# Ledger of designs, part 6: VH-VL binders against Protein cereblon (ohgt)

Target 1, 230 residues: Protein cereblon (ohgt), of Drosophila ananassae (Fruit fly) (b3m1f2r157to386)
Amino acid sequence: LSRVPGVDYLEHILFPGEVLPFMIDGSLFDDEMPGLDGLIFGVGFPLMQPPEDNPHKLYGVTCQVYEKGESGRQLVFYKSRALQRIVINCDDIQGPPQYIARNPTSKCFSKVKILPEYFLPEPLKCVDMGSMSRFRDIPSMRDKYRRYQLSSTPWPADACQEYAYEEIVERARKKLEIHKIDTMPRCPIQLSFWLVRNLHLTEKMMRLTFLTDSVNTRLQLIGSTLKEES

## First folded at step 1 (VH-VL)

Design lB8 (framework fv_levilimab)
Fold by ESMFold2-Fast, scan of step 1:
Structure lB8 (fold): chain C 230 residues (1-230), chain A 124 residues (1-124), chain B 111 residues (1-111)
Amino acid sequence: as target 1 above (230 residues)
Amino acid sequence: QVQLVQSGGGLVQPGGSLRLSCAASGFTFSSYAMSWVRQAPGKGLEWVSGIYSGGSTYYADSVKGRFTISRDNAKNTVYLQLNSLRAEDTAMYYCARGEYTLPWGETYSYFDYWGQGTLVTVSS
Amino acid sequence: DIQLTQSPSSVSVSVGERVTIDCKSSQSVLYSSNNYLNWYQQKPGQAPQLLIYYASTRESGVPDRFSGSGSGTDFTLTISSLQAEDAAVYYCQQYYSTPLTFGQGTKLEIK
C-alpha cells in the first residue's frame, strides 16, 4: 500500500491560500476516525527552523480539507487549502484540542503557535477575538474556539481595502494575466499571500516573505522584486 | 547507555495506594513517550497507561479513573500513581520507552527499552 | 480498541526446526508506509525484549533467524533453525492507536 508523500513535510514553502492535494489509502481509516472533510492539520517545512535553532521546531502552515474525490479502489484524493502560518513543536506531542494533527490521517498531534499577520495600523485584526475569548474557558466550547482561530474568517472588504498599497497592485497587474487579476483579494493580508502565490519569486524572497509577521514588510519585499522589472 | 530503573511497589490491602517510579538515563527523556505495561502472574502483557512528550495521557479502560501517569522532565522520571487497588491489579509493572517523533512527522513507535519491573501485590 | 489475536497459543518444537507465529489485528495498523506492529520476546523472570518493529525490521542485536512479515491486519513472526535459548513467550503489539494492545502471547517450548 502507498505512502502519502510530503504531507508531514514539504520540500518547498506553502503559503496561506495555496492548495495542497494529497492521496490516502482508504485502508488507513479505522472505524472511530472522524471524516476528513473540514479537517485541519499542520504541515512543516524541515529547512525552515525558528531563530531558536531548535531542531524539533519547524515553520509551517495549517491546512484544511475542503474537497474529496475517489482516485482508485483504495486511494482517496483530497484537496486542502493552507490557512495560517505556524510554528510546529515536534518534541511536544499532545492530543486535541490544544494541539493540531500533524497529518490528515492523524495519530500524531503537535503543539503549534499561530503566527500573527500585522498591518497598518498594527496590529490589524479583521475579526474581534475578544468577543469569543469567553468561550475559551468553557471546556465544551474550547474546540469550537480553537477551530475559529484556525479557520479563515470573512474579511470586511471596506476596512481591508482602505489600506491597500495601490502602487504594488498596479505593478502586479502588469505581470499577471487578466483572469488571475479577477481573483485578486482586496484585503492586504490576503493580497500579500496571493501575490507570493502568483508571482515567480526566488527562494530567498519566498523565505523572507514567509518569515515576516508584518504585512507591510511582505508587500514591500514583493514590491522590491517588481521594481527590478521595468 | 540507556537505562530505566524502577522503584516503588510492594504488598497492599484492597483499596490501598502505591506510587511507582521509573528513573531514566542515557537519552533525552523529554523527547520520548513513556508507558507502563503490567503482567499478572502467569498471564500476558497488558498496556496500562502512556504519556507523550507533551504531557498527553492515555489509559486502559480497566484502570481509567484509578491510575494516574505523570512525568517530571527535570528529574527524567515517569510515575504511575495506583489508587483504589483491587486483587486483579496484582502484577509485575514495567516502564518502557515509547514513541519518538522526528521533526518532519515520521515516528519510531515501539518499546525498545524496558525497566526491570516492580511487583505490586494486592492481597487481603 | 484494536484487538490482536495470536495463533497458536502454544507450540512445542525441536532444535533446528522452523516455527511461525501469526498475529491478526481487528483493524489495519498500516500508516504512512509503516505497519505499527511490533514483536517482543519474554523469557521466564525477565522483562520483554524488542525483536521486530514495523512488522519486518529486526532490532539491533537480534539474530537473523528471526524475521517478521505481513501488512495491514495479518502478521507473522518466523523463527528459522530454532535454538534452545529461543524458548520464551512471544507477543505482538500494535502502536497504531491508544489504547495500545498486545496479543495474548504464544508460548514456545523446545523439546
Scores: ipSAE 0.000, ipTM 0.450, lowest interface PAE 13.8, mean pLDDT 75

Design lC1 (framework fv_levilimab)
Fold by ESMFold2-Fast, scan of step 1:
Structure lC1 (fold): chain C 230 residues (1-230), chain A 124 residues (1-124), chain B 111 residues (1-111)
Amino acid sequence: as target 1 above (230 residues)
Amino acid sequence: QVQLVQSGGGLVQPGGSLRLSCAASGFTFSSYAMSWVRQAPGKGLEWVSGIYSGGSTYYADSVKGRFTISRDNAKNTVYLQLNSLRAEDTAMYYCARDYTYGSGTYELPYFDYWGQGTLVTVSS
Amino acid sequence: DIQLTQSPSSVSVSVGERVTIDCKSSQSVLYSSNNYLNWYQQKPGQAPQLLIYYASTRESGVPDRFSGSGSGTDFTLTISSLQAEDAAVYYCQQYYSTPLTFGQGTKLEIK
């Protein structure tokens, strides 16, 4: 894990899923540009009050290069995408990030802690089978009912789940343009970050939604903002 | 008031060892990388080794395997252990305050404060 | 490794005159609008001192007669009106890639 010079310290929070473009002047290299495809690097940014009690730590994201383009001016444009929230312990940095990024063949990397994304679904609800009880009291059906009781296998949980975020998704659809809605993820973890990226949140709300490890809490924070605007 | 005070050095025979010390004061030592830069008599500057705030170390090819940089953040001191010394290692050795992250910027990539220097002389 | 070549190797000028020192890099040190090139001054018997970083930013306390310019591979240190105290050896240094490297130095003498 390395940082890219000129973009490894942002004044704004970058959330997983966001694109971070950057550019390299092709004149930096005599013969051939080194390949940066798939390069993973860290991007740090200040979150104001936290990390004041630990000034040697930065919150950030990992980014991975996924696309390369060229201009007619020997400029090579790269696109990277933020993947995971991290905490960068500055005391554990393996050299200055710019050296690693400028020498992509380097085996050194910065030590980071990947922050968890925890999502707890609503309690499972199972199909009601009470109608089978009707047959126990019918004399002609008593043998069938007893046979059913003896031969019935345990029903597996049918994985019917209620997700609290469905209400939030519908509120968000009312605020967003159709072309953005077409890119809305189905995964609750990715959806929570997508909503922050595509909704205009206050600085405070962006900070709170970044800091939480609970996807449910992040969605609730987003939902509270949407309810206030409704 | 930033100060870097060096000690150690001296005359040694080829194959000998020395330990250079650089005591820092006036800043948060643990937040800065530290480097050693040497200068042979009448010659230019040559970067020798660096140690970053996290303890990662880097060396010029000419000294790899022979020199060891280390730091003691509790004592605000950076060290350079010189082993298997050669005549070519004869130089004034400077410690310098190196890389850190600046306020509102991600890097300050320069040597803004230097020690007074420690002379190392290796006989031919 | 990145090699830095300075020119001239030595120069003699009078007090009040303008002097320029050039530094050529074997590889561009420009990335994301920043040139990772520094200039240092070393007076006889003293440790080097930082003059300019990021090719053109003057370090705090450095007189405004010192200025840096250039981008990519060609850099220049300019002293607009020499003073006697400016007699020193001047070094450019790249901080673009490890190993860190310095130019061979330019000796400035006051005649």
Scores: ipSAE 0.005, ipTM 0.443, lowest interface PAE 11.9, mean pLDDT 75

Design lQ1 (framework fv_levilimab)
Fold by ESMFold2-Fast, scan of step 1:
Structure lQ1 (fold): chain C 230 residues (1-230), chain A 121 residues (1-121), chain B 111 residues (1-111)
Amino acid sequence: as target 1 above (230 residues)
Amino acid sequence: QVQLVQSGGGLVQPGGSLRLSCAASGFTFSSYAMSWVRQAPGKGLEWVSGIYSGGSTYYADSVKGRFTISRDNAKNTVYLQLNSLRAEDTAMYYCARGRYYGSGSYRFDYWGQGTLVTVSS
Amino acid sequence: DIQLTQSPSSVSVSVGERVTIDCKSSQSVLYSSNNYLNWYQQKPGQAPQLLIYYASTRESGVPDRFSGSGSGTDFTLTISSLQAEDAAVYYCQQYYSTPLTFGQGTKLEIK
């Protein structure tokens, strides 16, 4: 994964969906400025808590350049957007660039792991058994369906669980200006990241929401913060 | 105050086994990585093994397969099980407090008093 | 593995003099503005004690006469105005990658 000097390590957390603007000084090139359009590169966060069992691994994100501009003869501005959470294996690199090569993106992170985003749709409702309902009438599947039904049907207090998603969204709307609400993502994964930055969460809460692979857990963490404020 | 108190060690025949213990107090033990560092008589320091707060273990090639590091967070204790001991394993063994979970503190700031292990006939 | 080479292996100096101890790494230990290089002092019959971490940051309680410098692969521990109690073996150590490694040590003797 390519590295861009000056933005390959940041002292604050970037969440997927955020814009990272940066500038390249063309005077550092011997030749024509290389095109960075569409470049995917890595950004690490040294101030984030490292993965629990290895202090030499860093959390970070992948970013992709989507727009470029030009301000001065030797200065070119770029806009990139964070896409995915990653873990960077620092044992494979010699640290940040000590010098800028003729092509600043010639340096790479040798090994990165893309972190997954898990989102489970609404929890099982007491009257809706989902895809398993068709198996109740099949003799060979009847025992499996009954075991599924018993294990997935909590006591009445939880039997008709509603997913708290709508409540979290409504509480967030009360905290945000109208023009920002118009830009709220519909995708739950993107919404979870969008909410973290727009709700001015504490650094500790931003770390906790970044570290979870579960979108449902991230939304719950955000929701708990909104409850404390209301 | 922070303290690391070591026990175990002693004289053992080649091929024998020993278990070293390092009891910690004065800090949240579960949040720190712990390491073992040894020093042969009159020689320099050699890192032997480390265990992170999450439980991942790491070993120097010289002891890999023979030594096992472990921890018991309920007892605030880190252990080093020494198996298949050789004469070259004769050393003072120190436990040391390492990385604090999430802090960027990459140093051995507190050390135990040391436990002597002698492998001889 | 990262190899650390210290020089000199031993040095004998008088009280009040300035001493420098060098540590050279086989590869860079610089990452994200931090050099993962520590210095320890070991007095006879005692466990090692941390003096300097991140190549140049003094541990709490360490006298001002101890200072660390350098970056990447070349590091120096300096003791200004040497005192009698500074007689010890000094070790550099990298915390950049496993296996963690120490230099071979520099023995400092007072004349």
Scores: ipSAE 0.000, ipTM 0.427, lowest interface PAE 16.7, mean pLDDT 77

Design lQ2 (from l1 with heavy chain D98H V100Y W101R G102S Y104G E105Y Y106L; framework fv_levilimab)
Fold by ESMFold2-Fast, scan of step 1:
Structure lQ2 (fold): chain C 230 residues (1-230), chain A 120 residues (1-120), chain B 111 residues (1-111)
Amino acid sequence: as target 1 above (230 residues)
Amino acid sequence: QVQLVQSGGGLVQPGGSLRLSCAASGFTFSSYAMSWVRQAPGKGLEWVSGIYSGGSTYYADSVKGRFTISRDNAKNTVYLQLNSLRAEDTAMYYCARHYYRSSGYLFDYWGQGTLVTVSS
Amino acid sequence: DIQLTQSPSSVSVSVGERVTIDCKSSQSVLYSSNNYLNWYQQKPGQAPQLLIYYASTRESGVPDRFSGSGSGTDFTLTISSLQAEDAAVYYCQQYYSTPLTFGQGTKLEIK
């Protein structure tokens, strides 16, 4: 499997919302430590590299540094949070190019595509969206259509009160520790990522839930797994 | 608008029973966890019991085995059954709604309270 | 059970003064960068009202003179410029685990 040079790799999948702590040895810098407060950098997952027509395509997430701690003279500890799913070193990038630091210590940047998260509440599935859906097949309009879908959905969505959503929440409550349950998001987008991280899913299911751009599909995959195990 | 209206309090002898009710309106009751919190005269707040939207129940050790929390989603009401009442159970009892906000839970709406007095 | 200890138990101050109320937890209420610690205000004859959630986030409609700080086991509620209507009992509360617990309360009297 090929890897993108200069990008930090994790042997497990990080979903948006997860904390990634890391440490930098300050002794590796002669004059000064690079400024990392608020830095957004990329993290790739080799296990997610697709066996498709682009062999250099690497899936990952953006992480943003939000906390700094110092330990002794040489070690500096940081906390970062995963924010958005990305594809690193993608040749077919839609919309304006995004450039993200390859890693926290890098002066080099990688061109990335930020992967969309879209959610269609059940009422919209029954409505003919034909005039907007024709834009799905136009590359320059695809991101606009997905943005339209996201902006037309209430946030946090009252659609979260639907029966299917509550069924998933109640099944998860039976499996998870109480302090974890207390962190359960009401927003479907955040809930979908939170559930994947806090449930013991197979590698295959984690790959499937990471790769989908549809929050509805991600929740359905999770719901099916919970229903089968209950 | 969200409202929680309580009823069922009163004066009772030690060993007696009461059932407190909290009628909810202005929101989808079935989607919310509900708790009961009590306050003895001149004392602080004490969480007594909670029931989650899925029906899971939790109790403070001081009331476990004597009190029972339940809900009727068709009536938008949460109940607290008080059994084997003791003098130390004398308190103002509040019902409260759990609400999730981005990064956690809180009690965002409280009922007006109902007084339970256990004495001779 | 998680025990919350507030200090002081009571305080009497003049309008315009700054007041701090401390809440100490017997164990950490921090999980995934969230502090499961809320602050409530209870005015005489009324039910409690939410002021601050997640240690430092102010509830909608709460004046900006109220602020919360702290992490893990040590938390503080600050009222920067007291007004007459702030006379109340203030409670911290943890939502980290059941049983849910409250501090003993701090009574604030305005001179």
Scores: ipSAE 0.000, ipTM 0.398, lowest interface PAE 19.0, mean pLDDT 75

Design r0 (framework fv_roconkibart)
Fold by ESMFold2-Fast, scan of step 1:
Structure r0 (fold): chain C 230 residues (1-230), chain A 122 residues (1-122), chain B 112 residues (1-112)
Amino acid sequence: as target 1 above (230 residues)
Amino acid sequence: QVQLVQSGAEVKKPGASVKVSCKASGYTFTGYYMNWMRQAPGQGLEWMGWINPNSGGTTYADKFQGRVTFTLDTSISTAYMELSRLRSDDTAVYYCARDYYDILTGYYFDYWGQGTLVTVSS
Amino acid sequence: DVVMTQSPLSLPVTLGQPASISCRSSQSLVHSSGNTYLHWYLQKPGQSPQLLIYKVSNRDSGVPDRFSGSGSGTDFTLKISRVEAEDVGVYYCMQGTHLPYTFGQGTKLEIK
């Protein structure tokens, strides 16, 4: 993600096969992605298959950060089938960019617009989510987290997403594998982009579980807790 | 009960190296980060770094970078701190401490070893 | 690095009287998550440090309710409502918000 001078937004270009992470907190796509909200909140664990006549629609993978149900926030990953331009309205802080969500209603959680682009200056290496499907099934992870929440204070739905992102950032900073700590964004959506680009660190820091259907793949991101053995 | 038991006192010459051990018991060793601190006689506490027993990943404070190495033997639930090229100002009590982490409460040191006095003199 | 400054450095107190220790940080300890990672440790003579209070105001298990922590941002206080003989030792504040972790210089509490 790049800061555009004189404006309060960031842009990112998705190449075919690249993964887009974003938070689910209502509609995150405008009219160019109709029905996304219905798939996400109507189903609980959204599965998105692009129509044959719309190559710009993304493959859907849902990452549930808090399993308490429909009031919880979810992190979703979408794999692009075509060249897309993403514009994200997000609060920007003066200086070298580290973006921080200012409050629970911050623009970092606002609608994401995905636009087609036709000009490419150079190739981009894509992140492949296929290797993550080797993780164990979701039911055993759900049972562990359910037991933890029942034996301890349940995670507040409004805090779960911010806590999960902050812990990922903090763990990454504590690892010597990160060469540029200052490049880690604080805005949840921008942080999600960074986490997907650095999946090797994310896998090492957090429990990521895939629920694989013969037709679709679902990803559940579950924070590590002291009640669970690593 | 949770215990961290450190190796005994050491006396070293300048230029030598020292290896301090910290044996954990009463909990799952790989579930908690292990931090190392030191305290020069009559002085305050100084953080040296941490090691993740689950991954072997380490972080060292800049002051010790290149001189300190944290290692593990998970089969005996033991962490090690090796400090090389010792100087007289490395004389201190060295502590290991468990890093309690919870997504709701954050992180802090809930259990400490008894300390190992390392004296560097000629 | 974040500099932690404690005052007073020496605190003589009469048994049964209250005691108060201040800790100031050179920059805000409020983490981007909204949490403040400021902790208090007690080092009794000849012993290892032990946790008293974590995240500003939370008492660790087994710590008497005579101990309380308060503060925000860069200014923090540890209070003992009625000092007992077992409370003698050096008190350290520590910040865990920024790497490297840093400690205050310590406050030595002694009985008069």
Scores: ipSAE 0.000, ipTM 0.404, lowest interface PAE 19.9, mean pLDDT 59

